VH-VL binders against Uncharacterized protein B0228.1. Designs and how they scored, part 3

Target 1, 207 residues: Uncharacterized protein B0228.1, of Caenorhabditis elegans (q09220)
Amino acid sequence: AVVTPSIENHKMENASVTISKVPISHRPRGFTAGSDSKKLAVQRFKLLISDFLSDAQLSKSIDVAAVGMHKGKSMDDILDDVYTRLRRTLSTKQISELAKAQKGLVEDLDEKSAKLVKARVKRMIVYSFDPAAEQIHKYATRPSMAFALIAETINERFVGSVKDLIRDVLTPKEYDIFRKHYHPHIFKLDNIGNNTEAVRTTTHETF
Below, E stands for the ipSAE of ESMFold2; O stands for the ipSAE of ESMFold2 at other seeds; V2 stands for 0.75 times the mean of E and O plus 0.25 times the DockQ between their complexes.

## First folded at step 1 (VH-VL)

Design i6 (framework fv_ivicentamab_arm2)
Fold by ESMFold2-Fast, scan of step 1:
Structure i6 (fold): chain C 207 residues (1-207), chain A 122 residues (1-122), chain B 110 residues (1-110)
Amino acid sequence: as target 1 above (207 residues)
Amino acid sequence: EVQLVESGGGLVQPGGSLRLSCAASGFTVSTNYMNWVRQAPGKGLEWVSIISSGGSTDYASWAKGRFTISRDNSKNTLYLQMNSLRAEDTAVYYCARESIFGVDYYYGMDVWGQGTLVTVSS
Amino acid sequence: AYDMTQSPSTLSASVGDRVTITCQASQSISSYLAWYQQKPGKAPKLLIHDASNLESGVPSRFKGSGSGTEFTLTISSLQPDDFATYYCQQYNDYSWSPLTFGGGTKVEIK
């Protein structure tokens, strides 16, 4: 809630010092502490990855040129770090099973298959930050802003908090970048909701 | 520096209750995943319960409904409330911390208390 | 839940010996496995996390290996301080199972 965009974005700015004092303390991998919300967030993320891997049109929509510099670090470098942490959060078996569900994408379950799935997961993350995705570019001028808007829309649909999952995956520096780009777009969030949901969810109209 | 100290163990009759405490020093309980692990005399380790940094809890199947893990952040202390105790609950009970630094450094149980003995006998 | 089977239950060895302890999971736990050392009357000590990563201060003669369902802890040249009971522990959340320890392996002097 404190890091969720709101009508009173000044509260976000005033709370920034307090937010920065809160360390990342939730366990991002291996064992769950009995939170059904956490289970739902992980399951939903697996579905998001699976849906993206099956959608060839979405993969072609990735615009490498849209990835730019932010806070002295390229967005591509930040996404690579995020992907690395994400892989630690997902077991090798879970990644293999997701890859297997995408017939024709992974032919074997050895290290080669894992590398292929890793590349696809990275593309999914890059797509989520791509300003050219649908109409999101009208409301976000940076990949980090597009990610923040997509993450907020995802959070609206989960019983478990996707923000908690993102916080577990991101470093404190990456999380600081993420939260800093919420409030500039508060007036446009209601108009983005449906579009970000469609971008994240497999588009049945095209099938 | 970093330490966990258990207390509250003792002799109790079957069907009785007991509350264990685990006082932490050198770190903050509320920012860590904390576990209770027990060991029957001469036997192996058995996981009992966990509480997350966010306050979510989970239990071994045989402990559900009888045991409750909790913490008091103001006292930096972890608790295990044990009800409806059985002879097979006789064990040394350890509290243990999981690593809290960085997303990539959550692993195993790196700090353990000395243990407190719980004896359930008729 | 994950059943963790550890073997052997007891192992007799001499200083300088190579000791191997095995841990088997009833289903895949990827690399989410830790190894602990426990000396009589003491609390367990974490030796290895994520199947093969040594904890700070743990001697290099300790080596963890394996993934999926079969794991091993190897002590390449047993030292007097190594006579203890060793436990494996899974923390895989694939099936949202609770934490599970192996039965332990006691390494005794021959």
Scores: ipSAE 0.000, ipTM 0.426, lowest interface PAE 17.6, mean pLDDT 62

Design i7 (framework fv_ivicentamab_arm2)
Fold by ESMFold2-Fast, scan of step 1:
Structure i7 (fold): chain C 207 residues (1-207), chain A 120 residues (1-120), chain B 110 residues (1-110)
Amino acid sequence: as target 1 above (207 residues)
Amino acid sequence: EVQLVESGGGLVQPGGSLRLSCAASGFTVSENYMNWVRQAPGKGLEWVSIIYSGDSTDYASWAKGRFTISRDNSKNTLYLQMNSLRAEDTAVYYCARGPLYDSSGYFDYWGQGTLVTVSS
Amino acid sequence: AYDMTQSPSTLSASVGDRVTITCQASQSISSWLAWYQQKPGKAPKLLIHKASSLESGVPSRFKGSGSGTEFTLTISSLQPDDFATYYCQQYNSDFYSGLTFGGGTKVEIK
């Protein structure tokens, strides 16, 4: 029915990758490999964000000429701004700053798209501060955990791209915390109950 | 009150094995990152191993293959199995906790250490 | 893993002095750095995490600063209890990379 943008989408897959908007001092170390691996992670994160933006267009494929979501701006500029804003938020402990980031995400969107983005950000905040979910609360004060929840809430259909995002923005210990959260895709591949070792090895690339 | 108490240190011959224990109280080891850090006589601190809350583990390159970190959640106890011991493994071994909820990778509570001496 | 270099290795000071210890990382570690104090025969004690966040119960005369590759621990007015060895430690290592400590700085009485 509706064509949903994928990680291999023709327009977004060919988008240029710009990392220069993120200061060196604000870039976490998530790779043991060289600059090519870092560029790939940034590109995959941009694809994750572009899918989020496509959802604001009612799950339509992203086409810079047709989208009209940010008239007068290039798609690369929009993606870099979103990436930089989220990375900046992750460097602080103020989860409330996610609400401020919401303003930046919606400032140049049309009314319908802005409402969709605001709803998703609001849902992410509820996940972070739900009093009934005590274990989520234990991680709610950690910016990296809030980011992982944002990524999953915004684009659940592109789970594979989330691990690259996680590798870029989380410390090894924070990455381990994220991995412990329920992930239906991983458990299905394992075809076994709560087997921590199997969960770790159910994907070709280390989760 | 958080407490970590190490035991199992002692004199061992080169090539021998030894298992260190770290009994935790005041918190649950499975809900935190647990580490072993050592210090040779008159030398600085050297990280040995970590066990993450999800039971995955990491080791210093020189420790990989010889040392194994583990825990027993029912006993709330952390272990370090040390095999193929060498004279340069002589050190005080500390058990240390890494917080899970906040900034990770630093150690907020340490045990008093247990001395391991490897000599003939 | 990131190499951590501390300077000086040894420092002689008097009570009331301002003491400065430097820690240099081989590559940027953002703010993922902790400082520890160790007295002879005792376990290390955490003073500061995330470069500048003072631990509960640690006197305000201790201050951490810096980001990226250069970090500083400052003791604004040295007290008798402060004669000890100080270590920096980075925790921005990737999965399987490991955690690294600086070589230590011994603050001894003049």
Scores: ipSAE 0.000, ipTM 0.434, lowest interface PAE 17.9, mean pLDDT 62

Design i8 (framework fv_ivicentamab_arm2; at its last look DockQ between E and O 0.05; V2 from the best seeds 0.00; counts 0 for: pae E 13.0 > 2, placed apart)
Fold by ESMFold2 at other seeds, look of step 2:
Structure i8 (fold): chain C 207 residues (1-207), chain A 122 residues (1-122), chain B 110 residues (1-110)
Amino acid sequence: as target 1 above (207 residues)
Amino acid sequence: EVQLVESGGGLVQPGGSLRLSCAASGFTFSSNYMNWVRQAPGKGLEWVSIIYSGGTTDYASWAKGRFTISRDNSKNTLYLQMNSLRAEDTAVYYCAKEGYSSGWYEDYFDYWGQGTLVTVSS
Amino acid sequence: AYDMTQSPSTLSASVGDRVTITCQASQSISDWLAWYQQKPGKAPKLLIHKASSLESGVPSRFKGSGSGTEFTLTISSLQPDDFATYYCQQYHSYSPTYLTFGGGTKVEIK
């Protein structure tokens, strides 16, 4: 169902897009007792970014990121810490799938270009998350506050803007090759409006 | 052809300081993780310190507060500032490059410099 | 941290011998283990990573095996160039702070 007609009519008079059924721009009113901000961050990550990793792998990765952000580490180093921890927990199947993606990327581009493509993707993630990391460093005095801020950052509009920046930092051919080998299983590169399953799953979540 | 060349070792009295350098070539220095590893005479290998590509550092517990790792990406050079040196710091100091496998840097060392000898003697 | 024990500490062998060096971890490190060769007055040289992955330019007579807590480096036919000290290194740690090397195994001429 459509959100109230007054919101739809007034907010869209100068735009071609339809107002969503759920007001995405609204701040969450709160989390239910027993609901976990880290669990919400995991759920949003899987819906918007990647379901390649298990809940346990994502939960640990968020722990590493939250501690690093709280301590004021650079986002480059935080991502490197996450990669270092995560690669040790990958299953044989996950390792095989990553190896196939890397092999394909190298075959279609060459090894130097493949490394540069991945470095540029990492750079865009870093630049996009830096403001949130600074906010977490300044204001999150407890791990639960860091988890809440991470969960708030991982939303449809923000993730969409990161995906757009990744597309812009690569040539069209580099992007098509990266997408060919990584999307959608390892990294979801389409925006949420094109994924009917993700939209239905998101609308069934409860705060 | 990856090359790592250490310099700055020598004789120093206890309580003294030395600054080690490691000149790097043959790889993209700015994107790599760089390490110092030492070896006391007649002893095994001991990890000292790391600096990540983004500039974050970490140290062995016994080095923390006395040693400072740094890098200058414009000069492709790794540094180790060693202060308050003690007799037990006598060792050959190696710079080492992190290995790259399966699209990631991993915590083994695929290239090492020749080492530079630091002798701390009263 | 993960303690690494190498055995034997020294090993006397002749050219042509099959040589086996053992490295034991105090806890499982899966296959996150590297082997290094070091000749007197020289830097360590990486031979093997991930327990069994031979580095480029390393002779095929070197073979790494094992998983969990027990690992071996085997030299199928010892050559004059192979008289050296060999170190294992675990890298199962989530931080380089916890990297540990074995004590070394010196392979010397009989």
Scores: ipSAE 0.007, ipTM 0.508, lowest interface PAE 10.9, mean pLDDT 81
Fold by ESMFold2-Fast, scan of step 1:
Structure i8 (fold): chain C 207 residues (1-207), chain A 122 residues (1-122), chain B 110 residues (1-110)
Amino acid sequence: as target 1 above (207 residues)
Amino acid sequence: EVQLVESGGGLVQPGGSLRLSCAASGFTFSSNYMNWVRQAPGKGLEWVSIIYSGGTTDYASWAKGRFTISRDNSKNTLYLQMNSLRAEDTAVYYCAKEGYSSGWYEDYFDYWGQGTLVTVSS
Amino acid sequence: AYDMTQSPSTLSASVGDRVTITCQASQSISDWLAWYQQKPGKAPKLLIHKASSLESGVPSRFKGSGSGTEFTLTISSLQPDDFATYYCQQYHSYSPTYLTFGGGTKVEIK
């Protein structure tokens, strides 16, 4: 099955990428603080894109992503590398068979999926940090920070915890900035003034 | 070396206010996170509040709206303003420095002051 | 909220004894746990952070172990200076509003 979240609207139900369809055997296991940070990052990235990719293609994509992350490439570059490689390895027959499996709409899986993931990462960066913070704009767009935000939005429980993953991916300075300025934001719809607006709220402002 | 000295504790009536101070020395106060932790007589430790180096603050749920943590980096001093005090706020209040190891700040406390006693009683 | 339960509440021991104190978290905290020692009338002193990392100047007879939900502080050969109350503290969340301490374990002379 293919999951194509609508990340252009502010309704949370349309912005979800679910990895609940990933078999339990394919989820990360046994991660603790101080484990191989590259391995943790690669396995989290695998889960993020698993809804869009077959298992046979994920091994190749993971190797490409691991090299990119190691060399400090931007998240856009990493996603481009992953999906470019998949396009090269998927035959016309395989693409056609995936399209038939969807029943109905025929889609170019790799291009559409890459665009949606990139847009979601950009939206998370924009809405997850205090926009008034002086230094946040410098760090929010970094590949490691974008990855930390993606990890935070995954609704699956990992053996090693989200804190361990974030700490493994960020530098000490990035981690300090992340913990100071990251505020979970909830978008709520209301019907004020003849229109429906997404209202941004935070847990800290409810007190 | 590192030293934290609390002051300002005393006897206050329910509903009253009190301001605690913590004088810090022996480290770069302005770059460190600071915390308040309290301990009721004969009881365990309870975290109260944190202030980050940039001035951002967080509080225990029961302290929100009544307690305000602040800092004055020019004086190397941490403060806790306590309003609407209740009998259950009776405790020794400790000033505590955020943990720092191998480049990482984390929410454990590597140095503590000797504490100042706050008694809320009619 | 992470509930932290320490056992025993009190224990009696003699100099030279091996002492074991347990701390249990209501849900997994990985290894984000610190141990403190507090003597009567004094402030707490940090002994161990990140479950097993011994602080500088703390005697090697103190050892922290465990991960997930069950943690242990061990004193391999109890000294007179070790009669005190010991507390564990979790800091698994990067938000300090989730910080909680155990109820404490008093190590007293037999």
Scores: ipSAE 0.291, ipTM 0.679, lowest interface PAE 2.6, mean pLDDT 68
Fold by ESMFold2, look of step 2:
Structure i8 (fold): chain C 207 residues (1-207), chain A 122 residues (1-122), chain B 110 residues (1-110)
Amino acid sequence: as target 1 above (207 residues)
Amino acid sequence: EVQLVESGGGLVQPGGSLRLSCAASGFTFSSNYMNWVRQAPGKGLEWVSIIYSGGTTDYASWAKGRFTISRDNSKNTLYLQMNSLRAEDTAVYYCAKEGYSSGWYEDYFDYWGQGTLVTVSS
Amino acid sequence: AYDMTQSPSTLSASVGDRVTITCQASQSISDWLAWYQQKPGKAPKLLIHKASSLESGVPSRFKGSGSGTEFTLTISSLQPDDFATYYCQQYHSYSPTYLTFGGGTKVEIK
């Protein structure tokens, strides 16, 4: 039920399957946890959320998140732990790009407003991921199951909903400024609707 | 040193209620999965209930609706509220700590309390 | 549900004997199996997890083996401290609702 783009952002990998937009169940009972689940989570994150981080950085971040979720840590604490660990692995270029984005946000807003914007974005992420974290805590008895649940959660419909929530909790000015400095390199804030529309149009013509 | 100390057992009539406690020390209680396991006199072991570190719970089918597991992380204490008790609930009740292997809690029990006896008799 | 059949239910042995206890699962549980020792009036003590992984402080005369549906606990040379009841437990399920213990094997002094 879930369609996975395989490699390049500029190509549609399984574009003719309409069911890729249908939400899939997060229940772990009956599904088989596979060794490919973390790779899938990394690939989906890069496609839908951000390709700013390397595969290795994402893989480690998913490890840290999965352990935290399994142990039942709050999503706020999990995100702080992931970020704290991730900071130690950032390249000089990545650090510079994050600093530039933060400086731009503060310059176009004031420092207080910039902090508030980032806090609201974080709160929407926490709100959106709490149910998945709770399910991992209750049901995932092995790392591969946690990875599978994370990969299944990071789908086009779910991520699109998070992006919509982020836009809704910011004023138009705040959103435009946040997008200006973070999109698309640090965070992908646009829907991939053009790819989905192209797929449906192509499939319609084929049928 | 990991220690688990159960209390609250005793004699109760059928249909009665009892609340068990388990005081924990020597490990990070708030991060661990905690269980109740029981053993009828002269019989084997039977899993009763689990509470996860985040407060999610699950129960053996025969315990659902009658027993309630809970925890107070600020007091490092696990509880089992037992209602509508029956003669077949007569057992020693153990609290048990989940084992930790390869970065995961797994459903084997590496430490057990001494147990507390619950006797349900007319 | 995974039924665990443990045998024998009771055995008599002398100090120095080799003792083998078996545990059979109704379906494959891979190697997700634990062994416990329990002495009268005391709580169970974990000996082995994951079929063959010996817990810290457990004497090396204890050995767990097996996978799939057939598992054994072997005591290579029985000591006075080893007279007890032994339980196996499967934890293959992704939910603790399916946790099951074997019926136990009582090892008695001859």
Scores: ipSAE 0.006, ipTM 0.452, lowest interface PAE 13.0, mean pLDDT 80
ESMFold2 (binder alone), look of step 2: mean pLDDT 91; pTM 0.930

Design i9 (framework fv_ivicentamab_arm2)
Fold by ESMFold2-Fast, scan of step 1:
Structure i9 (fold): chain C 207 residues (1-207), chain A 125 residues (1-125), chain B 110 residues (1-110)
Amino acid sequence: as target 1 above (207 residues)
Amino acid sequence: EVQLVESGGGLVQPGGSLRLSCAASGFTVSSNYMNWVRQAPGKGLEWVSIIYPGGSTDYASWAKGRFTISRDNSKNTLYLQMNSLRAEDTAVYYCARDFGEYYDILTGYSPFDYWGQGTLVTVSS
Amino acid sequence: AYDMTQSPSTLSASVGDRVTITCQASQSISSYLAWYQQKPGKAPKLLIHKASSLESGVPSRFKGSGSGTEFTLTISSLQPDDFATYYCQQYDTYSGELLTFGGGTKVEIK
């Protein structure tokens, strides 16, 4: 088994990376040309996680993700890098809080719990670097309203699946609620741009 | 003005089936979270089932596999199909509308702002 | 299973009395709790949502308080129209049953 050393022991460049300068083909799915500097990424991150992580933990997690994106790493590799760094600096209470979003407290951290924590870290990464994610998160307070925003996000050069973006932006609990409104036929790849009217009509009716 | 009117209750033998209806006026059932709640004679309220605006459904664990919630948008009516009825299913069944105010991102559910008058289902020999 | 326990199950009071009903959740539900009033032969009526938010048209003598696991409904000066059964309901969808009601508290004339 290959042991990944602590990120503190790596020769990591302590440099801020401007995400908007990373080629679109090198970005994880869900990161558009509208993605911006580390400063804006930190601000977006705070909307989801500000009461949980310290500013130092937030800043470092974003730096690790940004470096991975700049190097052309896959989302899974970036997630592993961020999680490796984060887990070593988190208190037991912070880990429990991070895992709470999927139906109940994670009291004993087993393999299943690690999966839940990684899922939340992935959402954190996507949210931080996608300008659309901030608005999607805001509209998640009204799941019906998210449909109209999703249609607009697709039309604004979204890279990847809208389903993946929603899944990555929302907590498992929020996504479970949102999926109750989801109509797969509306979000099929070849029909997405042509079904925006249907999405808006459905959203209006679910007020 | 919001109104909900239940019908379809009656006497049925154990193992039998019954279909309840809830006719809505003043709003559109397909646009709201709709619920069925029951109350056994002299007992408390017990949640039965929900249908979401998108058409998905959820059930109390004891109702799953026996009860089916559905709606007919053209009639603006909610239904509860009850199969394999037992004596302990004897209750007044209410349809109820979810409040619909989205004040919290985490839950997506709210309490019930409007209820029907209820329809009595009696399961006995 | 998610337990909601109301106490007392029955309460005897006179017009003008201050009445307090308690609702306990088996685990934290934050403020996602509602109170209902039900009169004999009638459907329940929503009184309070989010633990303390009074519904339009509900008299100001009704007050809800609490958060986490312990909640109370208080009627500051009981009126004849208030003799009814009261139910709490959690709607925190984090765990267990999606929606759960308390066992009810019957407020009877002394």
Scores: ipSAE 0.000, ipTM 0.434, lowest interface PAE 14.7, mean pLDDT 66

Design m11 (framework fv_masavibart)
Fold by ESMFold2-Fast, scan of step 1:
Formats: structure tokens, sequence, C-alpha cells
Structure m11 (fold): chain C 207 residues (1-207), chain A 123 residues (1-123), chain B 110 residues (1-110)
């Protein structure tokens, strides 16, 4: 049996960490390409949790995630490692604010804080390590590119990434922006729940 | 089975306030946008307000903007409408309605409605 | 601006077909494929019959069909039955991210 040290006992990787150099076999299932830009990852993560964490804590979370991916850890193990490392640097006020932001029936402040942090880190990983998510965000925020986005939704992998963005990454406010720029809508949900499919649309539609 | 039950309606004088509630069951409430739609006695339907699944995005009809506030408590599966500065023209049956599409989408398609609660604003 | 325009009433005989129009502007029906239709029986909550111009929810008869041309959406009911007697409302998404309804149409089956 080989003892694998916890992420806490490994040297923290700094701003020079190159996520795209993590071998594909070592990445969580579904994240086969990664961003080469730690700066981009930091910008993405700020949009999700900057109200609660300092820039240093955001940077450390990304480094811990990258180290976990390089070591071939599962998504759940990476999220556990990130929170374990963060917990040591969080102030009492930060833990309280994170716990207050996390709704649910869990009473333990650490458990509530962990749940919110892990959800936001997972979302950051989707934005930063899935190149399709970056491309969708870029197009969704540029009105002149709305029609290009329509064409790209016919690609099955792109459609899958878009479904993930709606559920795990896009906020309702971001979806409203997406919907306004991509008209008519590209998403359809089954009334029985959670079966999501992109609706095929074309600018060549005739009456 | 999806069920929506409104409460909080009644008779109130102009200028006063009322808070309506809608208790939801039979679906994952926290995954769907929710709506308030009203109908004055003997008249047609009027959309009042929408709230996104997580409470982060809201829109109001111009007739109620600045007076009404939509909110939700996902831990209690409950939708609310706080109605301030009530006018006689606010007299209507108020319906709670569920969005057809889940999660981040809100397309204003109401697949399930409550039975409504009557609000009468009378001097 | 004005709500969507529907005829106040329409009538037909059992087994026949009728069509209800819903006329808007380029800021709603003319621009968006977000048209829906609701059926309301006296004293009851409305029921979704058509969404996204022409789609039917599960449990809605294929006798109900929707279409759109320019600024006008249409609901067609074929093979009229006595239970179809109700008020029918159209609705459309607007450029302001709001929703407008039509004035409603009373369908009488004679």
Amino acid sequence: as target 1 above (207 residues)
Amino acid sequence: QVQLVESGGGVVQPGRSLRLSCAASGFTFSSYAMYWVRQAPGKGLEWVAVIAYDGSNKYYADSVKGRFTISRDNSKNTLYLQMNSLRTEDTAVYYCAKELYGSGSFEYYFDYWGQGTLVTVSS
Amino acid sequence: QSALTQPASVSGSPGQSITISCTGTSSDVGTYNYVSWYQQHPGKAPKLMIYEVSDRPSGVSNRFSGSKSGNTASLTISGLQSEDEADYYCSSYTTSSTLVFGGGTKLTVL
C-alpha cells in the first residue's frame, strides 16, 4: 500500500502553476482540457466568491485544486482538499458570513461554510478548466456574437457544457443575459424535471 | 403531484398593505422561477411579478413597480408577494404560478397554477 | 403600451374548427417565439394549452394547435367539443423582459 500525503503536507504551488499541463488521465472526469491562465481562473473565482474570500485565499484555492488535479484526485477529493486548506486561513467572521450565505438545514457553521465553498470552487473549476465554458461566457457577454453562439449549440459537447453552465455555473442573471443575446431561446426542459436539451434554431427559418 | 396553495388575501382599505404567501409541494421548488399573476373580477389576466429560482433576479409589471415586492424562501418552499400602497385597481384574484423550465431559465410559461386568493381593496 | 388584441368572442358547433387571433407588435409577438395560450373555465385557475407558439404540454389534446405570422399568433381548435367552452388568453414575452396578456376570448359551443 502507498501512503499518499494530504494536500496540506504538499508544497503550495504558486502563480506559475500551469493547469493545462496536468495530464488528461489525472483530471476529473469531464475536464479533459484546462486553462493555461491562472489569472483567468482568479477572475472567474472572484465572480463567484470574492465577497467572502481575500485575493490570497482565492489564489491558494486555485493552487490546491491544480495540485489535486495533477495528482489524479477525484473532484470530491479536490474539493475536500481545498476546503481543508482554506479552513486554516479563514477568520471567524469569514466562516460566519459563508455559513449565513449557505441556506439549508445543516446547523454546524463549518459544514455550512464547507458546502458553500465547495459549490463555488466546483463552479470555478468548470469555468476555468473547461474551455467550452470560457467560450460560451465570452460569446454570451458580446451581443455581436449572439448569432455565432446559436450555430455552436448544435455541437453535442458544446450543448453538454451549456447544460452544465445553466445548472452549475450560470446564475439566473447570467442566463437572462444569455437569453437576451441568443434569441430565440436555446434550452428546453422536460416537465418531469432535469432532462435538459438545447433547442435547434437557425437564422434561415422560414414561415 | 404539483400543488400550489395561496393565502393571505382579504379585504383592506386603500393605502394599506397585505402579504400573500404561496406554499409549494410536489416538485423541487428551489429549481424553478415563480410568478404572481392576477385577475380583476370579470376581467382578464395580468402578470404581476417573477422571481428567479435562487431569488437573484426579479421583474415587475409597471403597474406595481415600486409598490410590490416578490420574494421566496427556498428552505420553506414558499413564495411571497408584499403589497404596499394598495389601490382599488389592485382588487383581483392573485394566482401563484410555476415556470415550465427549471434552474436558470424563466420563459414565462406557467405550467401549474394555484387556485388563487382574493384581494379586495375597498374604501 | 397596449395589451395583446383578441376578439371578445368566437362561436362554433360541435365537430367544427375555430381560430382565435392574438395581435401584438414588433416588441412582443412579432419578434419573439415566446407565445403561450391558456384555457380558463368559470371559477377555475387557467390551464396552459400551448407554449412556445406551437408546443403542447403533456395531457393537452392535439385538437389544439398554435401558429404565428408576423405580429399575429393564432390558436386553432379542431373537432369542437362542449368542454372546450371557456375563456382563452394569449400571452407574449416583451423586449422589456416582461409578459403581456391578451384581453381574452369567450368561446361558445352551440
Scores: ipSAE 0.000, ipTM 0.444, lowest interface PAE 15.6, mean pLDDT 72

